# VH-VL binders against q9h9l3, part 19

Target 1, 176 residues: q9h9l3
Amino acid sequence: PRKMVAIDCEMVGTGPKGHVSSLARCSIVNYNGDVLYDEYILPPCHIVDYRTRWSGIRKQHMVNATPFKIARGQILKILTGKIVVGHAIHNDFKALQYFHPKSLTRDTSHIPPLNRKADCPENATMSLKHLTKKLLNRDIQVGKSGHSSVEDAQATMELYKLVEVEWEEHLARNPP

## First folded at step 15 (VH-VL)

Design x32
Fold by OpenDDE, look of step 16:
Structure x32 (fold): chain C 176 residues (1-176), chain A 122 residues (1-122), chain B 107 residues (1-107)
Amino acid sequence: as target 1 above (176 residues)
Amino acid sequence: QVQLVESGGGVVQPGRSLRLDCKASGFTFSSYGMHWVRQAPGKGLEWVAVIRYDGRYTYYADSVKGRFTISRDNSKNTLFLQMNSLRAEDTAVYYCAKGTYRYDYTGYFDYWGQGTLVTVSS
Amino acid sequence: EIVLTQSPATLSLSPGERATLSCRASQSVSSYLAWYQQKPGQAPRLLIYDASERATGIPARFSGSGSGTDFTLTISSLEPEDFAVYYCQQSYNWPYTFGQGTKVEIK
């Protein structure tokens, strides 16, 4: 089977009103949860809102942050040819200004068997935090310090592994 | 229970080198940034250095930059401080301190070791 | 670097009294300010982080307030074990810095 990685990104607000979501951290883990990539990333535009409460990004993280263009190249190199697992992953790809092939993408926010396992409506969009608590009995995104993209990526991968066999069979019968 | 135990302190002459070790237990060491903080006799606290959970990022106080090196071995749950070109003003109790936030090297110091005394004297 | 100035240098009080300690930053540190307690011969202990959040196991009599450049640590009613040196510390930017400390001593 093709190699799998899980990705999670943190974004900050840029633009005149801080409404533009710009990549500020990206974490990638392998099938076993080992960190393959974890970098703070410097957006090309001035940061207006660090969104620290949610992103965990602080000003001091940007002191030696990797420029976006460089980071993007590094990340794309890792993702190329792999099955990429994420939660609401379209936001991550948008921030990366990159689109991974749909056939090689797994979004845990849109996997009905996963929701069913968590006693949630199959067509509902559940949060990563809720699914992780329900299915893994683990608390993530706790406190006021913001999210950890590493933890989120690890949780995402573990959730997917719960339904991997069933979902891969489904996709094989119903290719996107 | 979180525990940090420093070792390696002692008396050295100016210009010499010394390495401090800090053995961690009671938490997932490889998931936290670690710091060194020192305190000269009868003086206040001075931040010395930080290292990220994976060892890839380090920062130093200007007073030790170029002379001290912070490093870690996550397989051994051990933090290190290599001190070269020691000066009299480096005399202090050196504390290893745990970073507050998982997978972050910023923040505060929620757990401290007992400290190890380094005395630089001719 | 960001300089933190604590006042007063020494605070002489009796058990049961209210203690108010000040920490002023040379520039804004937002809410990235912590308070530590250090007793003689011991390592520092984290009391407050993010200006007003009590660390795990810290008694309710300890409270922190402030933002920007002015911060306060309050001990509502001093206990005998509270007589110690208190340090503030900013985590807004590198290098991290501490105040020079306030000694709370028994009157």
Scores: ipSAE 0.890, ipTM 0.946, lowest interface PAE 0.6, mean pLDDT 96
Fold by ESMFold2, look of step 16:
Order: sequence, then C-alpha cells, then structure tokens
Structure x32 (fold): chain C 176 residues (1-176), chain A 122 residues (1-122), chain B 107 residues (1-107)
Amino acid sequence: as target 1 above (176 residues)
Amino acid sequence: QVQLVESGGGVVQPGRSLRLDCKASGFTFSSYGMHWVRQAPGKGLEWVAVIRYDGRYTYYADSVKGRFTISRDNSKNTLFLQMNSLRAEDTAVYYCAKGTYRYDYTGYFDYWGQGTLVTVSS
Amino acid sequence: EIVLTQSPATLSLSPGERATLSCRASQSVSSYLAWYQQKPGQAPRLLIYDASERATGIPARFSGSGSGTDFTLTISSLEPEDFAVYYCQQSYNWPYTFGQGTKVEIK
C-alpha cells in the first residue's frame, strides 16, 4: 500500500488590494505526525497583506523563506506517488499550482463517515477546528496570532485515521 | 510549571571559549523557538540568537555572528550556546528564553531562565 | 536594525499613582511590541505582548497601547512591587531589539 502524508498551507495577500492568495507556508507530516517538510515560502510578487490574524505569517518569516519555485519542487517531490490528506485540500493544491490524482487525494472536509462520527450531516462541510474539537477533544488555531500549518496537518492526519479503514474500502468499491 | 535553567557561566580570559547549557522542563521543548538574551552588568537587554523549534534555522546578532553558535538537542530538552573568541564586551548575564508561539520561532519571550554570568577578563 | 527609545529614563512616583511609559520605534513595527518588567537580581518578566495583550498572570492594572512607532505601557495604580525597570522589545524584524529601559522608582 502507498505511503500517506498530510499537508496544510498558509497564504498571504498579493496582487491588487492584497486579494490574491499566495502560498507563504507549507507543512507536510507523515502518518505518525512527524514533520517531513515545514518551510516559509516567499511569493514571487510583493506581499500586500500578511493576513497574520489567520495565516500566522509575519515579516520575519520571510527573511529566510524559500522562493516559491524551489519550494514547489521540494513539495511535489514529497507528494508524488503518495496518498495526500488535507482539509479543503483544493485550496492547498491551487496555491501550489498543482493537481494531485483524485484517486490519491483525501479531503477531510468531504468524508461522510467522518461527519457521521461528529454527529454532523454527512454532506456538510465542517471546519478543521470544529472536527478536531469534537472528535479529538483538542483545540487548534487557538488565539489571535494565526494558524499553524504544522498543527493543522497533524490534526488532519489524526482525523483521517478515525475513518481510514472504512473510507479506503469505500473508495476501493467506488473508484473516483 | 515552565522552567529554564542555565549553566556553564564563569570567568575566562579573552580569546577563550565557553559553552552555556539551558535545561528546559514543563513544556514541549521541541515545539518552540528558543533564544539567548544577554545583559551586561548595569546595562540593558541585548538579543543574541534564536533557533527554530526543529533546529533548522538560526539567526544571530551582528555582535556575535561567526563567534557564537546556538544549537539544541530536543531529545534532552537542552539549548546550547557555544561562545568562541570571547571578548571583554561579551561580559554579561546570559538568559535562556522561550518563544511564545508553538511551531514558530518568532514573537516574544514568555519564560526566562535565571541567567548565568559570563565574565571575560584578564 | 530597529532602534527602540524609551522615555522617560527614570520615573519617580509614589504608590497609588498612575505610571505612563513610552517606547518609540525608529520605524514602524506594526503591533509587534512587548513590554517586560525586571527587578534587581531577577530575570525579565513578560507583561504585554502584541502591543496590548496581557501575558498569563499579569494583573489588570498593566495595560499596553499603540501601533506603528509609538507605544505606551500604563500602570493604573502603582503597587509597591511595581517599582522596577521596564523594557520594550520589538519582534517585527531581525535582529530583535530592546529599548534601553525606564526605571520606575519610589519618590
């Protein structure tokens, strides 16, 4: 069976009025939650809005940040051939300018058995914070200093493990 | 709860080396950035160096760059400062300080050790 | 390097009085500023972070305000234990820097 990783990204505002979302941090963890990759990433264009309240990104993070093209290459090398778990993962792939095969993608925001365990409607889109609190009794994204992509990736992997057997069997019966 | 205990200070001649240790307890050491901050006798605070929670990034004040090396051993909950080519200007109390944010090495210093005195004199 | 200038250098007050301490940055540090208290023979203690947030266990008489280049620490009613040296510190950019300190002493 294929190896599994979880990914989470943080974005900053670029472009006119800071409305374009550009990748500024990416964290990848293995099945056991060990950090495989965690880099601050320098967007190719000027940062207009660090969005620190949500992103956790500050100017000092950019001092040694990896340029986007280099970081993207590093990240894709890790993801290739693996089952990739994320939460609302389409946003992460969009920021990476990357498509991962649907058959190797797991999105904890769209797994009916996971919602069922949380006593939520099966087709509802639930936040990572909500699911983590309900199912793992853990608080993530605490305070006003923004999110941690390391925390979020680790939480995402733990959530997937709760439904992994059932969901992998479902996907085997219902190929995407 | 959180405790930081420095050791390794003493009196040394200029040009010599010292290594400072900081033993941490009461928090997940490997999740936080760690700093060294020093204070010359009767003077204010000077930031010296930082190391990221996983040890992969460091930054130094210009006054110590090339002479001091910050490092950590997360398996032993210990922060280090290797100080080479010591000068009289390095005479100070050296504090170990914990960064405020999990999985981040920026921000502020929410917990400090008691400090260890380094005196560089002939 | 961002220089932080504190004023006044010394503030002589009596218990029960209001203390107002200033910190001015040589360039904008947004809200990335902290205040520390240090008593003789002790390590500094974090009072305020992110310009206005009280650290764990800090009494409500301590408050911080400001953004950009001008910041203020206010102690609404001085207690005997508040006579100490106070430092501001910016975390906006490397290297991190401290102000030179304001000594609050009993009149």
Scores: ipSAE 0.542, ipTM 0.837, lowest interface PAE 2.1, mean pLDDT 92

Design y55
Fold by ESMFold2, look of step 15:
Structure y55 (fold): chain C 176 residues (1-176), chain A 123 residues (1-123), chain B 111 residues (1-111)
Amino acid sequence: as target 1 above (176 residues)
Amino acid sequence: QVQLVQSGAEVKKPGASVKVSCKASGYTFTSYYMHWVRQAPGQGLEWVGWINPYTGFEFYAQKFRGRVTMTRDTSISTAYMELSRLRSDDTAVYYCARSGTYYYDSGPRFDPWGRGTLVTVSS
Amino acid sequence: QAVLTQPPSVSGAPGQRVTISCTGSSSDIGLGYDVHWYQQLPGTAPKLLIYDNSNRPSGVPDRFSGSKSGTSASLAITGLQAEDEADYYCQSYDSSLEGWVFGGGTQLTVL
């Protein structure tokens, strides 16, 4: 009887030439899509490239952003003991500098039944935008103003629900 | 060859501080976490904390918060652990150890370890 | 007071099989975190022996094996040899302590 949440994060560029991805926003939604957490996060080092076209992060968002160490603590308390759903979720956990149990992790970017439902090759890594359009009839990540991590987390949860029963039974028979 | 080379043994008085170094070679220093683990004489291993050498972000075990500082110098691929207000029960071998940053790139396991630095705290 | 519980010592004759248990709680092994094992020869640093419950690094003989179930893990050593005499530590992550945790260590004596 574990509860389930979905997570999505937005990154900015830090380090030399802005090539290091650092967490600048994190959104977490529950099974019904209600927002449990949505904060702008101040990286522990200087932001070189806001990556606004994709991240939606601008300098004004950082003025009142929660420092990374505090935000990480808040996020981890929400994630602990829960099944966490994400899309290419390894990037999110790497940005959080956190190892969530493999048995409690679900990655919608590579679930064979979900790919099959979308008429995609079962072993392909599919984009969230593509899957959401095909399976939910919804356009996300529209334009060049950046992604919404709330919208993306909600879409990720809805995608997982389409295959939840089948995939949970598969994982019970085939533990990671 | 992936190696972690630590500074030499230290003898300190109670109340003093010690700074142990760990020089990495044979891999990209900033692509992995660095952990510190100690072992008191005749006792087991105790995790002290870790640092991300790229960002400088650190996290310490609760027992050591307020007394330990972990830093690094990326120009010489070296991590440091400083322990202050030393007590006699801080006498231990202090190891550095490397871990990955996510499951599919080395993961949370410790490999390799430094040879350790003996810190003796006595009056 | 190690977070993970191991027997303080085990012994066996050359050629025999020994096992070393590692028992945690619902906040570490029981929550799904993987277990890693380290061998520490006298006077040396620990060395990775088993990772992610059951995987052997290159160079570790196949007579070392690991498993995990529930809140516990086990290291098995078959074909015991004199050079296996060492201390063995399990390690995992504990969510309530927010950190990496070790067993108290097991001293293996080869008779």
Scores: ipSAE 0.714, ipTM 0.888, lowest interface PAE 1.6, mean pLDDT 92
Fold by OpenDDE, look of step 16:
Structure y55 (fold): chain C 176 residues (1-176), chain A 123 residues (1-123), chain B 111 residues (1-111)
Amino acid sequence: as target 1 above (176 residues)
Amino acid sequence: QVQLVQSGAEVKKPGASVKVSCKASGYTFTSYYMHWVRQAPGQGLEWVGWINPYTGFEFYAQKFRGRVTMTRDTSISTAYMELSRLRSDDTAVYYCARSGTYYYDSGPRFDPWGRGTLVTVSS
Amino acid sequence: QAVLTQPPSVSGAPGQRVTISCTGSSSDIGLGYDVHWYQQLPGTAPKLLIYDNSNRPSGVPDRFSGSKSGTSASLAITGLQAEDEADYYCQSYDSSLEGWVFGGGTQLTVL
């Protein structure tokens, strides 16, 4: 059986007007919620917008941040061969400029049984915050200090575990 | 219409450098990765590397690391591949090819391809 | 050189069915990465023929089909036509190399 990990990334703005989303933090947890990886990451380009209110990233976090290419290598080693769980995970993979096999990807923002369990429309895209509150009775992403990627990754894994059996069976019958 | 227009054929001496260009049109240049693939005469396709025109991130096959440099000029939607310290076995047609940034775009499939640029390395 | 293995050549008569195999490893096809196929007519650039194992781009006839199982993929051509004479390449992503890999190519001859 393949191991499962959950991933969540925080991005800052680089490039003209800060419109480029660059990876600035990545957190990976195992099936039990134990942190396997949690690093601040230094983008290769100048940061124009830290997006602190959302990302939680501050200038001080970049002082000893791991260069992107090094971090990317470390992260890919962890993800390779794993079932990777995330919320709107395409954003994380895009930020990593990485392709994970579709058959090994689980996006909690697109799992109809999860939405159904939360009394949401099955085909709607619900936020991680909303699903976590509805299904886990837990508040995440509170305050104005920005998100915690570790917290978000843990929440994502917990949400997936609620529908794991049903969804894995579905995927087995309907491989992507 | 999506098009990739490459620069003309090159003839180089061993030890020299060559820089091939690929101008994109018909789509948003920064929304897709640009790959370089070469094909020696009578041989198969060999992936050289890729660049993300949006971020500037580049990654090269191990074989070419230290000799290849991929760049882009977003103002003119043009990607460049420079190969240095040329040798005879670098003689090949070099293709640029577009791919998506993730599966929700066009994924890692290469489409379209440029017509190729012949680079001949001979003493 | 090529990470993915293809037969160097296949042949068939017009109207026949031919198949081209593409064998990978546990770090590419076997890991779950999709396979794409390209057709290269003589003297031309490669053209996308099949993507994501079994999908056809617009303009590709339905007599071309792709499949994937385990560590291998296959391209099938039914109703073989003279115009199908070309080189065919499979492609995937190799996690160990962190890059894209091609098969060695298969030359298809229409008899």
Scores: ipSAE 0.841, ipTM 0.924, lowest interface PAE 0.6, mean pLDDT 94

Design y58
Fold by ESMFold2, look of step 16:
Structure y58 (fold): chain C 176 residues (1-176), chain A 123 residues (1-123), chain B 111 residues (1-111)
Amino acid sequence: as target 1 above (176 residues)
Amino acid sequence: QVQLVQSGAEVKKPGASVKVSCKASGYTFTSYFMHWVRQAPGQGLEWVGWINPYTGFEFYAQKFRGRVTMTRDTSISTAYMELSRLRSDDTAVYYCARSGTYYYDSGPRFDPWGRGTLVTVSS
Amino acid sequence: QAVLTQPPSVSGAPGQRVTISCTGSSSDIGLGYDVHWYQQLPGTAPKLLIYDNSNRPSGVPDRFSGSKSGTSASLAITGLQAEDEADYYCQSYDSSLEGWVFGGGTQLTVL
């Protein structure tokens, strides 16, 4: 059987007025929630806005951060050949500048059975915070000191497990 | 409307360098990846590498690492590929080609392509 | 050496059906990466013909179709016409090479 991991990333603002999202932290956990990777990452371009209120990233985190090219290589080695679970995961892959196979990608923001369990419209795009509160009775992303990508990746994996059997069977019958 | 206009043909000697340009128009240059693909006479297509024009991040096929440099100038919407220490087997047409940056926005397919730049390396 | 394997040539008479295979490995097509097809008319740049395995861009006739299964993909052309005479390339992504990869190309001759 194919191994599964969950990923979550934090972004900082680069480019004009800091409007472009660039990778500054990435966390990967295995099926059991064990941390396989958790690093601060130095973007290849100038940071205009650390977005600290949401990202939790500050200037001191960049002092020993892994350069983007090296971190990307490390991350992709972990992801290759695995089912990768994330929330709005296309943003994480965009920040990694990488195309993971659709057949190996699971996005908890786009799983109708998961929305059904949360008493949400099946086609709605629900936040990780909302789904986690409703389905796991946990508060994540608390306060304004920033998100924890480890906490978010672990929550994402637990959410997927709630629908894993049903959704994997659905995808086997309906390949993306 | 969407166009990739490449620089003219080049003739070079072995050991020299060449720099090919690709000017984009009709779309937001910084929102898409730019790839370089070459085709030796009578041969198939070979991927050389890509650049993210927004960040300047580049990634090269293993075969070309250490000899190729991809850059861009966002003020004129132009991507560049420079190949150094040229050999006769670098003789090829060099194409630029655009791809999306993720699946929800064009994805990894190449569309459009430039018309190509012939680089001839001979002594 | 092309990463994806295509027959070097294929031929057919007008009105016939031809297929062009594209065979990869467990690190590219077999891992789930999509296949795209390009048509290259003599003396011109490649042009996108089929994307995401089976989708046709606007302006491509429905007699062109694509499919993917396992480690292989196929381009089918029905109702073959003289203007279909061209080179055809498949393209995907390969995780072991960490890059975009092409087939060796197939020269289609219309008899």
Scores: ipSAE 0.681, ipTM 0.879, lowest interface PAE 1.7, mean pLDDT 92
Fold by OpenDDE, look of step 16:
Structure y58 (fold): chain C 176 residues (1-176), chain A 123 residues (1-123), chain B 111 residues (1-111)
Amino acid sequence: as target 1 above (176 residues)
Amino acid sequence: QVQLVQSGAEVKKPGASVKVSCKASGYTFTSYFMHWVRQAPGQGLEWVGWINPYTGFEFYAQKFRGRVTMTRDTSISTAYMELSRLRSDDTAVYYCARSGTYYYDSGPRFDPWGRGTLVTVSS
Amino acid sequence: QAVLTQPPSVSGAPGQRVTISCTGSSSDIGLGYDVHWYQQLPGTAPKLLIYDNSNRPSGVPDRFSGSKSGTSASLAITGLQAEDEADYYCQSYDSSLEGWVFGGGTQLTVL
């Protein structure tokens, strides 16, 4: 059986007017919620907007941050061959400028049984915060200090575990 | 119409450098990766590397690391590939090709391709 | 040189069905990465023919079909026509190389 990991990334704004989303932190947890990776990452270009209120990233976090190319290599080694669970995971993969096999990807923002369990429309895109509150009775992303990518990754994995059996069966019958 | 217009044929001596350009039009240049692929005469396709025009991130095949440099000028929607220390076996048609940035847009399929630029390396 | 393996040549008569195989490994097709196919007419640049294993871009006839299973993929051409004479390349992503890889190419001759 393939191992599962959950990933969550925080991005800062780079490029003109800070509109480019660049990876600044990445957290990866295993099936049990143990942290496998959690690093601040230095974008290859100047940071224009730390987006601190959302990302939790501050200037001081970049002082000893791992250069992007190095971090990317480390992260890819962890993800390769695994089922990767994430919420709106396309953003994470885009930030990593990485392609993970579709058949090994699980996006909790697009799992109808998960939405159904949360009494939400099956085809709606629900936030991680909402699903976590509804299904796990846990508050995440609270306060003004920004998100915790470790917390978000753990929540994502726990949410997926609620529908894992059903969804894996569905995917087996309907491979992407 | 999406188009990739490449620079003209080049003739170089061994040890020299060549810089090929690829001008994009008909789409948002920074929304797609730009790849470079070469094809030696009578041979198959060989991936050289890619660049993200939006971020400037580039990644090269191991074979070309240290000799290839990919850049872009977003103001004119143009990608560049420079290959240095040229050898005779670098003689090939060099193609630029567009792909998506992640699986949920257009993915890693290459479409469209430029018409190619012949680079001839000979003494 | 090529990471993906294709037969160097295939041939068929007009109206026949031909198949081109593309064999990968556990680090590319076998890992779950999708396969794309390209057609290269003589003296021209490659053209996307099949993407994501079995999808046809606009303008590609339904005579062309693709499939993937295990570590291999296949391109099938039915109702072979003279204009199908070309080189065909499969493509995937190799995780060990962290880059895209092509098959060696298959020359299709229409008899």
Scores: ipSAE 0.879, ipTM 0.934, lowest interface PAE 0.6, mean pLDDT 95

Design z41
Fold by OpenDDE, look of step 16:
Structure z41 (fold): chain C 176 residues (1-176), chain A 124 residues (1-124), chain B 107 residues (1-107)
Amino acid sequence: as target 1 above (176 residues)
Amino acid sequence: QVQLVESGGGVVQPGRSLRLDCKASGFTFSDYEMHWVRQAPGKGLEWVAVIRYDGSNKYYADSVKGRFTISRDNSKNTLFLQMNSLRAEDTAVYYCAKEGYWQSSAFFRYFDYWGQGTLVTVSS
Amino acid sequence: EIVLTQSPATLSLSPGERATLSCRASQSVDDYLAWYQQKPGQAPRLLIYDASNRATGIPARFSGSGSGTDFTLTISSLEPEDFAVYYCQQYDYWPLTFGQGTKVEIK
């Protein structure tokens, strides 16, 4: 069995002027796209900006949200020992205040063969939305109600699967 | 408060090289994508280059590709632009610019903070 | 690349008047559109991001609207300090691109 999961997080703004990105939702799916984890998370600091149009987070979602420390423990338990796939995943790990081993991390925003397959510049960082449209012919992150972290995690996993063989071979030859 | 301070501009002849520096403060520099944007005298704004938060990825406008190199030193909160094979059309004020806030799987590449700019004049 | 066309090139108005600036994209950029103000000898200043969100510290008289290909910056009542050049910028596609600018000058 494949020890691979995909993760996507949503952040809200805390701190001065709401410029600090704090975890407010986390979704994790397995290799087949099945949801393993999907929770709203309560930041330890006061929320200044819900960033709703992007995060999809509203004040009502925080009423029964899982406290950050508890959620972090649950998430880390799932991620430990796995290959973790994400898009611009360094942001997710940052919000989690967690650093996954680089050798077990896959960032679909930084895979040249994936960009090449999408007829995009190999050295450009492409959005999940654009890659998903070009390679999966699916529209994600539409509207103004915010992103679905489950949908985004699933799309990320599907994109990686398109280049998994080639990229894993590359990484084997060139360990990070 | 966020502050970006460019330096290194000056007058150079065509074909020469010049390096620009941008010193950042007031925010976690290593968390953000950084950009260079330039403006020719009396003209509009032109995006030049971008560098990933950890320097692992770089992308350039076609007009400078192969001649300019963007880099950064996160330990010094400094952004760099190495300009080689300079041309007259590279004459401009060069701004370093910070991307907006970050979200997972999305990029917000508007520029919420700019430096004061540094003038580069390429003339024979 | 995405071409952003701003209109008019120059807008001559008096203090207290309403200013309406247009930015049209060659193709849809969703809400990934920003507006900047630039005064002579100064760096650009962010006014609006995500098409309609006012940046921190920006007066309420500035507002942005639109999505897709057509965007508008509105200054409800011009103040003397508002006479400047305004640029739109898209960040949906590489390379990042700016409009050619609209100059708002005193009549």
Scores: ipSAE 0.745, ipTM 0.917, lowest interface PAE 0.8, mean pLDDT 95
Fold by ESMFold2, look of step 16:
Structure z41 (fold): chain C 176 residues (1-176), chain A 124 residues (1-124), chain B 107 residues (1-107)
Amino acid sequence: as target 1 above (176 residues)
Amino acid sequence: QVQLVESGGGVVQPGRSLRLDCKASGFTFSDYEMHWVRQAPGKGLEWVAVIRYDGSNKYYADSVKGRFTISRDNSKNTLFLQMNSLRAEDTAVYYCAKEGYWQSSAFFRYFDYWGQGTLVTVSS
Amino acid sequence: EIVLTQSPATLSLSPGERATLSCRASQSVDDYLAWYQQKPGQAPRLLIYDASNRATGIPARFSGSGSGTDFTLTISSLEPEDFAVYYCQQYDYWPLTFGQGTKVEIK
C-alpha cells in the first residue's frame, strides 16, 4: 500500500508589510505519528514579521535554520510518491513552492465525512484545533507561545485515520 | 493597490432575484477566500457567505442558506452573489471582503480590505 | 454561534481624551478578534487583527488588548477623525460574527 505522511508548516511574514507567507518550519510524520522531518527553515527573503504568537518562530530559531532551497529538496524527497495529509494543505504546498498530485493529497479541512463525524455541517471549514477537540478529545495549540507543527501534523494524521477507509473508497470511485 | 468594487445593487420586489458582482484588483485573487458581508440600514454588520480560493467549497449564514449562492470566476478576478427569493430583511448594503494573511493550521478570517458596498433594497 | 457584546453602546468624549471600548465574547475566541472603524457612508476599515496587531496604515494611537472572552480597543488621544462607529469581529468559529457596535461621538 502507498505510504502516507502528514505535513504541517509554520510561516512568517515576508515581502511588503509582511503580507507574504514564507516557510519557516516544516514537520512531517508517518502513519503512526513518528517524526520523519522537523526543521526550522530560513526563508530566502527578509523576515518582516515572525508571527510568533501563531508560528512559534523566534529570531533565534533562524540563526542556524536550514536554508529554504536545501530544506525544500529534503522535504520533496519525503513527499514524492506518497499520500500527503494536511489541514488547509494548499497553503503548505504554496509555502513549499510545490504542487503535489491531487490524487495523492488529503486535506482534513475539506473532507465532508470528517465534518459529519464531528456533527458539523459538511461544508463548514473547521479549524484543526476544533476538529481535534471534537473528535479526539484533545487540546492542541494551547498557550500563547505559538503552534507546534509536530503536534499539528500528528493531530492531522489522527483525524484522517478516523475517515480513511470511507474517504479512500470515495476517492477511488471519484478520481480527481 | 488592493481594490474591491461591488455592483448590481438596486430596488427589487420581494420574491425576486438579484446578482451582485465584485471586481477585485491589486492582489492575487485566487490566493484568497472571499466573503460577502451585509449591513442593514442603520444596523450592524452580518457575515453572509464565504467561498474557497478555488471555488470548490461554499458556506453560508443560516439567514441566507438555500436562497443565496456565492461563486467566483478566478479568470476574471470576480466574486458573485446570486440572491434568490429576496425578502424585506435582505435589504442592506452588501460588501465583498478579502481575508488577511494565510497560515497552515489556523484561519485568519478578518477582513483587511472591503469594497465600497452596493445597496440592495427589497420593497414592494 | 458566538455572541460579541460591545460596551458602551455610545461613548461621548472630547478630542484629546482616551477612548476605551469593550468587546466580550460568549465563549473563548483565543486571539481571533478584529476591530473595525466605520464612518457614515463608508465601508468598514480594519484597525486591529489577532486581538492586538495594528493593521497597515493605522495610527499608533489605536491599540488592541485582551484574549479569550474580554477584549479592549483603546484610542489613546481622540482625533476629530476618530468619531465613528467601532465593531469587533471574531473569527475563531463559524459563523463569523460582529459585535453590535460602539458609537464614539463628540461630547
Scores: ipSAE 0.800, ipTM 0.918, lowest interface PAE 1.3, mean pLDDT 93

